# VHH binders against p49116, part 15

Target 1, 238 residues: p49116
Amino acid sequence: EGPLLSDTHVTFKLTMPSPMPEYLNVHYICESASRLLFLSMHWARSIPAFQALGQDCNTSLVRACWNELFTLGLAQCAQVMSLSTILAAIVNHLQNSIQEDKLSGDRIKQVMEHIWKLQEFCNSMAKLDIDGYEYAYLKAIVLFSPDHPGLTSTSQIEKFQEKAQMELQDYVQKTYSEDTYRLARILVRLPALRLMSSNITEELFFTGLIGNVSIDSIIPYILKMETAEYNGQITGAS

## First folded at step 1 (VHH)

Design ea4 (framework vhh_enristomig)
Fold by ESMFold2-Fast, scan of step 1:
Structure ea4 (fold): chain B 238 residues (1-238), chain A 119 residues (1-119)
Amino acid sequence: as target 1 above (238 residues)
Amino acid sequence: EVQLLESGGGEVQPGGSLRLSCAASGFTVSSNYISWYRQAPGKQREWVSTIYSGGSTNYAESVKGRFTISRDNAKNTLYLQMSSLRAEDTAVYYCAAKLYFGRSPYDYWGQGTLVTVKP
């Protein structure tokens, strides 16, 4: 009966590690990305509809969509992160790696194509001037995707996705009443998220993770964390 | 020509100490994250410790408070200071360098150095 998301779900505030090093390195990039990932998972876990689906469904949904949520987070937080500077540092490191024969040309091509897709996505969102409410509902639409293989409760997930779409439509129509086609322009951006490789995202932003731990393997543990511990992770523990 | 060469292993009594070294060539230790792993007889390799390019460190729960990872940028060398050694620390110890974008197959491994803890 109530709205899918509350005002608390619209706030999405990333705290960056400080100070920023003079030259960006893998540690700073990985810590920044980890904070965004934890913030994104905490955001998802705080949604009552998400909690109602149960632990197993929650884990399956986040494992299926973390890359889409993370990419939306990168677009939303691009200015706070200085994402363009991070991507430039990655490109510089990649160019140095090819000169030292550390990476194959095929791998470099894959990574450069991924960076291009990411830049185009972030640029399109910036041109549309997507606001905090719109980002929250786009994340909800991505989270409550019923079409991932192996899901249980797909009808309930679909109902939550439809609710997210309806609430986004109501918001856009009331807030941007003069722009009749704004919702359509926003929604057509979403399919591009599924074309971006989660493996390449992991290599670009999470290379510094300990023990070669994959994002998929840590998701269940992050989702089980207490609220206070979750808050500690998104701001960084001292 | 990325190469890693471990040294400093040997036989030690329980409660003893050893310092392992990993001499790196073909890249700079200060600009990459580098880890220590170990492999006990008949077991899979396990992660022990990592030092990140920015200087922060992390440790496996089993070694926390007993082992200290460090580096000497001038010597381009990684160290693992081991104290309060236990029988279960007996293993071949490897250093591993991971480049940016680097997981397998971009991992570079040393040949290993044997640590034996015997009474």
Scores: ipSAE 0.000, ipTM 0.146, lowest interface PAE 14.6, mean pLDDT 82

Design ea5 (framework vhh_enristomig)
Fold by OpenDDE, second read of step 2:
Structure ea5 (fold): chain B 238 residues (1-238), chain A 117 residues (1-117)
Amino acid sequence: as target 1 above (238 residues)
Amino acid sequence: EVQLLESGGGEVQPGGSLRLSCAASGFTVSSNYISWYRQAPGKQREWVSTIYSGGSTNYAESVKGRFTISRDNAKNTLYLQMSSLRAEDTAVYYCARDEYWGSLDYWGQGTLVTVKP
């Protein structure tokens, strides 16, 4: 088989809702997050290796790693999204909820810690100045993770992950030859993704948009979405 | 029905050039990832090149800089321009594509390329 990713997989352009409101409300945040989620899923779907796994397997993969993919997307699109502002808005919203006694102390702590982890992760990625190729490969590595329970075709998934890792290594070696430890520095960031709760991410970014519907439940739908429909979604045209 | 038909193979001297064609039917080449593979005698089939739906291309290291994959959308045909051919390029060349969400590969019958002095 050929390479896992092509240049077409490097492009990851998020279009934000327009116009940006003066105050970032829950709707704007959720819409932005939704667009990122769709973009991330569409990206995954565009990978031939992903397609080769079949619908059942690739759906399972996305279900297992959507939070990690989404988080990498947040990091990659942090500037375009004004992520810091979004997170601040979320915190403000949470503060209001706290005042209304809607959350337990433990829950508040968990949510705030999660926000902190998100912010720190994104900041760390920014400090590393991760480029588009590296992001693409990192996303592929997390996408083709064989260590999630219940996956089929684990051997093939592992193979794809290895390809992603190898291609990343080759890219980094070629592009950043002067930085011998760049690859390691990048890869050691991945464990941080596993520390983040998908449930909390869902609550923070998607509650206002999908209501009681779980990301898990809509993933199959997103993956089956036509490109035209996706494009319409990101442009605000339903 | 998906069909692929390779042509253009033949004998050529080292350093020579050859252009292979793959006529596709049953699908649009510009909307799919289409690849060239080759199988040398006694060896396993190996990947040579891919052109993606977006138009980007990739090549095996062994052919990089010498081979060029392209397509004619109007003719729904894939091409492989081979230059600076070497003896080790001798093989049956196949074009192939995969189905969406499936692992089924569609292959042509192949066309033989022989590089001999």
Scores: ipSAE 0.006, ipTM 0.220, lowest interface PAE 10.0, mean pLDDT 88
Fold by ESMFold2-Fast, scan of step 1:
Structure ea5 (fold): chain B 238 residues (1-238), chain A 117 residues (1-117)
Amino acid sequence: as target 1 above (238 residues)
Amino acid sequence: EVQLLESGGGEVQPGGSLRLSCAASGFTVSSNYISWYRQAPGKQREWVSTIYSGGSTNYAESVKGRFTISRDNAKNTLYLQMSSLRAEDTAVYYCARDEYWGSLDYWGQGTLVTVKP
């Protein structure tokens, strides 16, 4: 039996739609987000430990954690996506909608607070200078979470999560030997992911893309896609 | 072809109730943000209520507690249940598809609601 993750699992390359629009464009946002979501699920499916759990367990795990994986992916790909520009455009649009009395109330406030939390998370990860290996292991820790309601085979999931934690510890202690508290600083970021609403993420990044079905509903189909089909989705090739 | 068609408008007395309907075609109401707007004579259109794709709802302060937005996915129809109607609720009511948080791409033709004694 080898390590939980190989060097191939560190590679996480998002190909953005081109060109980037000058103004807020919902289709561009949704296409960018979809590519990241498909890349994230392809990444998860490539892990031998994940494959070993079987299709039903795989579907349940990704349904439970897709928002956390997506948010980690946003942080990891923030520069490639020009995420700060996208979020600033969304915030400006929401502020203008309030000022013109086109929309008001608690829901816009919740969405603005969600965007602020997302910006804070991405900024904290950038300040910590999280590398590709650290992102891969953080995604693995999130993926192999045994504590979501309705999961079966939780003991095996927990063992894979513990293996991810141990391998991250070994990596950080070897690579950043001078920074004794780095692992603790990284791990304390993870609880914030559970506070981010998957419904608000879906409404901000996937509006209109999925027709009349939720992300939860499409996950089983995406996980069953062939490798070439995944590559088509993440690069925009048809 | 995307269409929104309002119905159910009419005359009611203050304190009365009325239910507006908005029949949607060319898209699915459960996968979109859909809003009700109103326009009184000589005034600009004002936002009344939105139902989001996930089913959450939001209301203008002037109608909170009196109006309820809902949808019937099987009929692909949006509703606005209005109660405790006031003279200032007199307006043409429009349903609109909201492509993204106040970015309206399609409007219905409107239905007139008149509140008078």
Scores: ipSAE 0.096, ipTM 0.485, lowest interface PAE 4.6, mean pLDDT 86

Design ea6 (framework vhh_enristomig)
Fold by ESMFold2-Fast, scan of step 1:
Structure ea6 (fold): chain B 238 residues (1-238), chain A 119 residues (1-119)
Amino acid sequence: as target 1 above (238 residues)
Amino acid sequence: EVQLLESGGGEVQPGGSLRLSCAASGFTVSSNYISWYRQAPGKQREWVSTIYSGGSTNYAESVKGRFTISRDNAKNTLYLQMSSLRAEDTAVYYCAKESYDLGFTPDVWGQGTLVTVKP
């Protein structure tokens, strides 16, 4: 009956590892991305509505949308991460690579297009000056998507998504009352998230992951972690 | 010259085992991320396993528990021990040196070695 999200769900604070090295390496990028991924999953599991759906549904839902949640997190934390610096270094590396293999050339093009889509998305969100409440509700709309293949409890998921949309509308209309079209400008940004490949996100940000090569494989384990373990991953304490 | 050369491929019956070798020249395996990839007939090349510079390992879900990647730093050689082989493991197996700083799009490929699992 209460609101879908509480004020605790608006707080989204990424703690970065040591200052970015002069020359970027896969370990720094992967550690930074892993912290964001763990923060995003901890955020999702803390929502009472999400827990009410049950473990199997929770796992399926996060497997379907982790890339969308992660990308929203990249946009929200872009300044903290120095994301533009990371992406510029990757682009420079790809442009300077000598590739004779046709397959490698096609893959580089796909990666470059993914980076351009990501930059465009992050720039759009920055231009709109999306606040913490708006990010929380956008993440909730993405999380409670009833239209992914193979989902159960789709009616309940749809109700939670509608509740997220209603609460976002209430927030925007009260907080930005002079900007009649702000909500529309925000919502039209969401379809772009589904055009970004989770496989390319894994290649760019999680290649240095020593424990698991597939985000899909680790999701059930992350969702079952104790709160202390989540905090350890987020801060890099272990 | 930076080069990778695979060996050890062949024919094996389902449930059998094979050990592939990959000899590295012009760089050290202990200082790099080295992977095994495979390409089945008519399919795209897929990642199989990686050994990281620190010695940690990762595996594709389809081979986890059946394949073991290892290295001999003194011989500058990578190995893939394959057990409980299945018909769907039939492929040309490639070793590859990953781009160390970014870890994607291998910058050195071997020539490949054919593994055929037949009943």
Scores: ipSAE 0.000, ipTM 0.151, lowest interface PAE 10.9, mean pLDDT 82

Design ea7 (framework vhh_enristomig)
Fold by ESMFold2-Fast, scan of step 1:
Structure ea7 (fold): chain B 238 residues (1-238), chain A 118 residues (1-118)
Amino acid sequence: as target 1 above (238 residues)
Amino acid sequence: EVQLLESGGGEVQPGGSLRLSCAASGFTVSSNYISWYRQAPGKQREWVSTIYSGGSTNYAESVKGRFTISRDNAKNTLYLQMSSLRAEDTAVYYCARHSPYLFGTQYWGQGTLVTVKP
């Protein structure tokens, strides 16, 4: 059978909200993050192997890995998002807050540690100069993770993950033939994604969007969207 | 619309007491954590005390043992009972409603002036 991903799956173009505000605010950050999340889920939906697993499995996989996909998307789109500026604004806000609520100090510390881990991850990916093909296959590896609780069709999911790993290896060996250890350097970055709390990501980036509704609750609806509805969500045009 | 309105400020002698009130509308004081802040002339705004939704309280070291934060859920009103007042307590006192979310909107009152002078 054919390759797991085609050239269409390498294209990952984030459109930022316009106009950019004079001062970064929760609404701009949330809108930017929502566009990235929607782009990431639309990317997953477009993969024939993903579609073949069926709706229930698709929903379970994305619920389990949305934070990993989102974080990879943050790293990939860091320049277009001005992510360093967003993270600096978030850190500044949290540092100003830490002196005001001594009973929530531990929570703020956990959030600060999460931001530092995120910054470290994005910096490591930038240092490695990860290209669009490599990002596509890394996203496929985390998407087709057979080890999440409650999954059905785990043998088929594992097959797709192994196919993603093999195709990444072939690509890296062909494209970066002089760098014998590049693949190893890339793959050792992935475990860090599982150490990041999805609840903290949700609080940092999605507070303005979700209100009383969790990301896990909206995932099934996004995966079922018609193309026109999806385009409306990406543009943010009510 | 969320509104906070402080009252009870005034002039008092050192060692005296004052009780500040903060009337809240547009939200319930029992389901949010709410703080008192103060700003002395020529100084930055500083945190004074917080009461949490569960009723637990926290205080700045400078006021610990002298100030008591409380609320009346039926009146939807926050209080700050100040005792053993010192000249350094002279400030405009503000109440603020904090969001349960890290980047949620913070609402501030207009402030009430407390002057401690001999």
Scores: ipSAE 0.000, ipTM 0.166, lowest interface PAE 11.1, mean pLDDT 82

Design ea8 (framework vhh_enristomig)
Fold by ESMFold2-Fast, scan of step 1:
Structure ea8 (fold): chain B 238 residues (1-238), chain A 118 residues (1-118)
Amino acid sequence: as target 1 above (238 residues)
Amino acid sequence: EVQLLESGGGEVQPGGSLRLSCAASGFTVSSNYISWYRQAPGKQREWVSTIYSGGSTNYAESVKGRFTISRDNAKNTLYLQMSSLRAEDTAVYYCTAGYRPLSFHDYWGQGTLVTVKP
C-alpha cells in the first residue's frame, strides 16, 4: 500500500578509508570497493519489500544482481571514490603487464573492454545528471529482477519491480516536468549493466581484500549481519 | 620492507644527458617489473619506461630513441639513461614496482628532480 522506497532509501553515503594514500594501491581500492558493496547490500536489506520475500529469495536475488548494484553504486559515488583516477591507474598497470606475458592477451583484452564499458556507463549517468531518488529506484529495478535463473516467487518479484518502475515514473514526471523523455533516456541505460562481467569486476576491485573467496560465497554472511556488525564493517572497526 | 630510492637528478642544458638511479631494497629487481614515471610542474603524472622481469623493455613515444632503461641485478638497482634532453623533460622522476599482475604500483620512490634549462 505504501511506497516501495522511503527517504531513508535515497540516502546513500559512502565513507572512504582514511588515511588516503599518496599513491593508489590494490589494498586501498579493495577496501573502498568492499565498503561500497557492504553499503549496497545493507541498502537492499533495509527495504521492507525485499525482507518480505524471505531469506532464500533475498540471497538468490543479491547473488544474481550484486554486480549491477555495485556498478550503479560506482556511478553514483564516482566523485567520492575518484573513480576516474582509480580506473586510469588500473589501465596503466594493465598496459605494462601486457608485455610481461603474465596474463593472456585475450584476458587482458576482456579486462580493458570491461573498463571501457564501465567508464562509458558512468559517463552516461553523469551526463544525464542522475539524482539520488533516480539512483535508488534504478537499484530497486535491478534488485527486483524476476528473470534470473533459479528464482522462486517470481510473480511477487515482478510486482515489486513494476512498483519501482511506477514510482520512478511518478518522481521523474513531477520533478523534471519539462523533460518529457528523461525517463526513457534513463531506463535505456540499464541493459548495459548486464554486459559487465561480475568475474572481471571481482578481479578489478576485490582481489586484494577477498583473496580466493568469491563474492557469491560472502553474500549470505553480509545479508545476515546485524546493524551494529554492519556499521563495524563499513567504518573499519576492529 | 620494500624501499625505492631515486638519485641522479640535477640541472642540465638542452641536448645534455643524465643517468638516473633507483636503488631497491626488500625485493629483487630481476624478479619484478619496474617503471619510471615523471611529473612535470603543473602537469599530470606520465609513464616513461618499464623493464619487465624477463628483461624486455617498453618506452613512451616521447622518449623512444632518447632514453634507455636498464638494471644491474648484482646491485639491485634500476637505471634510466637520458640523452638529447629537452625543456619538456623537466620533471620529478619516480620509480615504482609491483608484485602482482593487478597491483597498482604499490611501491613508489620519493623522486628525483630533473631540470632542463632553456
Scores: ipSAE 0.000, ipTM 0.111, lowest interface PAE 14.7, mean pLDDT 80

Design ea9 (framework vhh_enristomig)
Fold by ESMFold2-Fast, scan of step 1:
Structure ea9 (fold): chain B 238 residues (1-238), chain A 119 residues (1-119)
Amino acid sequence: as target 1 above (238 residues)
Amino acid sequence: EVQLLESGGGEVQPGGSLRLSCAASGFTVSSNYISWYRQAPGKQREWVSTIYSGGSTNYAESVKGRFTISRDNAKNTLYLQMSSLRAEDTAVYYCVARYSLPGWTEDYWGQGTLVTVKP
């Protein structure tokens, strides 16, 4: 018994690779994104309720929601990452790209639409001035989603999601008591996360993962990392 | 590490046929688009054909109706079936892979395989 999240779960500090190269490249983008993914997975693992569901259920939840969790992390860490600079560089390249194939044009359009959706999401979160507690609870609501196909223990997952929603409500009511509609404005942002393609996110941010390696395949490995190994991955152990 | 190994080139008579293969490692042909390019002696590299992640194909005008691009997902191998070969098809043929958006990521070029159409 107790709150779903503690103050330790509010802390979400991304450590960027240093230095940022003069010209952006796929390896720098991939390392930055990998650090955010590792931070997000470590955050999830630290939640006692998450651990209580068991390893198989934990893996299934994260595989189902990693893109939504990652996108919330991008919004929360947008300034630290210089995300707008990364996205602007990609957009500029796509708009000036010369392709001779019809399907190449369709692919460019699809990726451009994804980038616009991501920018709009990040801008809406920034405009709402979402704080660290609000991000923590939004991530918990996304993590404890009982509606993904193939899940077991869906009743317990639903209870944890409802607990996250209640604690977010209590926090917003206490902290932003003068803004009666704030919770509603925050919650209506969440459906947009499920409209974003995990395949396009993977293409934009993780294309530097060479080999037959997908995010889906590495999630179980990340979730099994010891704390020391995790710290080495996200902080460079320097 | 991405490696592409072309094979199947050789000497052939005009009007003949050849099948080129490109064995990929460190890259999944079924999930990405992958292309054939060629370079004739003293000429610039020329795009020949592409197969896209969804299975759609496209061809350079000079090879339309004569060449067919395909893949075997189980073997992680790309093919180029060439028919009605002409002297002007003489070139080193390369398979070319890109991980992501066209021109945004690193391109991976194979070593090439020589096709000589000789009367």
Scores: ipSAE 0.000, ipTM 0.139, lowest interface PAE 15.2, mean pLDDT 81

Design eb0 (framework vhh_enristomig)
Fold by ESMFold2-Fast, scan of step 1:
Structure eb0 (fold): chain B 238 residues (1-238), chain A 122 residues (1-122)
Amino acid sequence: as target 1 above (238 residues)
Amino acid sequence: EVQLLESGGGEVQPGGSLRLSCAASGFTFSSYAISWYRQAPGKQREWVSTISSGGSTNYAESVKGRFTISRDNAKNTLYLQMSSLRAEDTAVYYCAARQYPGSLWTKEYDYWGQGTLVTVKP
């Protein structure tokens, strides 16, 4: 019947902590990442189809895909975040950790490989010049993934994913009619999101938010937040 | 339970030498990489030198060729031999221990001593 996403779901505005410190530190990085995570979860919760699945299904879906949503958000907000500057600061921190022999070489290699994969993903999205409508539908495709273990209502989730795919196709074909292969180029980027380690993402971006608690553990609480509390998190007013 | 206790600081003339010690207790010393840091009044703490559990060493550019880090696992003690001391070496010197695989950001897994003052007189 009506479209899966409205124009309100295309709007995705990240408000960065201000001012940016002279030297980037873990607190600024974690605050910036936390705002993006809360914005992403608020975005998902505002979708009528998502609400229709019920709280238990909503929690299971977000637990399964938060890292994919967050990574898409990093790519979409890369300029607003000055993500390249943040990643350079993280690399500098890791290089200092090598010099000070604070971390094993294997650990540093693992984290550097993750950063490289993240940079490659964000660069590929920037090269394709993905617009706000395309990002909204890619996030919806990721959110309504019926193939995660333990999900209930998988047939309804699959229908919402198919609806997202059909609406993305219609949008791309009408808006970029001259580029017959654009949709294929966009969709082949998505599998890379599932190869990104959620554990490394947590350690890089959320140490200050979660401490010893996983993102999986806080998701149900974030999804139940009242509007004022959500707004406080995405603007830093709490 | 975990303690690091620095000693050996004092006043020296420019060009002089000092040997700092750091006595460790409450953890398996031999399994940790141990570092020396220093902090002059009103300045940020800076890294000086690190020795790995395997004995490999690294030094800040400002101290290369003048300072030597070493460890005695049997005595749970870290050393810093300082020579050719300069006025800019005046600082409180701290030892710090971190076990692999430490958190990328969390300093709570680092153990720090209380520091020992080194003053290089003009």
Scores: ipSAE 0.035, ipTM 0.333, lowest interface PAE 5.6, mean pLDDT 84
Fold by OpenDDE, second read of step 2:
Structure eb0 (fold): chain B 238 residues (1-238), chain A 122 residues (1-122)
Amino acid sequence: as target 1 above (238 residues)
Amino acid sequence: EVQLLESGGGEVQPGGSLRLSCAASGFTFSSYAISWYRQAPGKQREWVSTISSGGSTNYAESVKGRFTISRDNAKNTLYLQMSSLRAEDTAVYYCAARQYPGSLWTKEYDYWGQGTLVTVKP
């Protein structure tokens, strides 16, 4: 049995829509987010262990963890995406659109708190200076989580998660031998991902493109799409 | 068929009062939040007031203290009592209904009326 991840799984390059508009509109934000989502799912699909679980189990896993994967992707691609600018634009939009007929005070608070959590998480990851290998393993740990309800093959999923954790440990020990507690500092960030609402994430980043269609419902299709096909659909080129 | 029909518009002098009505049909009126919007000539449509299904009311700052929104669920009718009218209040007034919470990016309502014209001039 070979390693869970290879060097090919470390590469995680997001291509942003071009050109960048002068004003960050909902279309640009949602398109950017969609690309990241696709990239994240395509990444998962490229893992042999993920493929070995079968289509039904794969779909269930992604449905359970897509928000966490997406958020890790945001953190990893924060600079390329200009995430701070995107979030600022969203906040600005909310401030300008705060009308009592549109959103309740409670909803506004929830959304703002979510944005804050996202920003803080990404900032925390940046402060830790997480590298590409560490991100890959963290995503794998999140992906192969056996504690989601309704999963099949939980023993196998657990095995894969353990393997991801072990490989991460080995990598950190080898690469950052002088920092004895780096692994612990990294892993302790994972609980923050589960505090984030997938519904709010969906509303913030995807409503502009998919409308009333849920991410949950389109996950099976995304997992079957080719990169070229997806890019064509989001850019309108095909 | 769903219908929202505004009425009560007309010409009034500054400082005057006017009461608008919006008659609803074809849907469960009592379960919807209902809003008034207005659009002045050459300007964008702007929010005026909303009354929730539970009866909570909100107003744009520009009309606060002058306008009162109310509803009669038994009659499936929305009202807007306007007082101390100003020239700036001149617009076509629309009623709109929504059942679900609003979106972060859209101002979509389930149903819209055709509007009624209010003209404030000496």
Scores: ipSAE 0.036, ipTM 0.485, lowest interface PAE 2.5, mean pLDDT 90

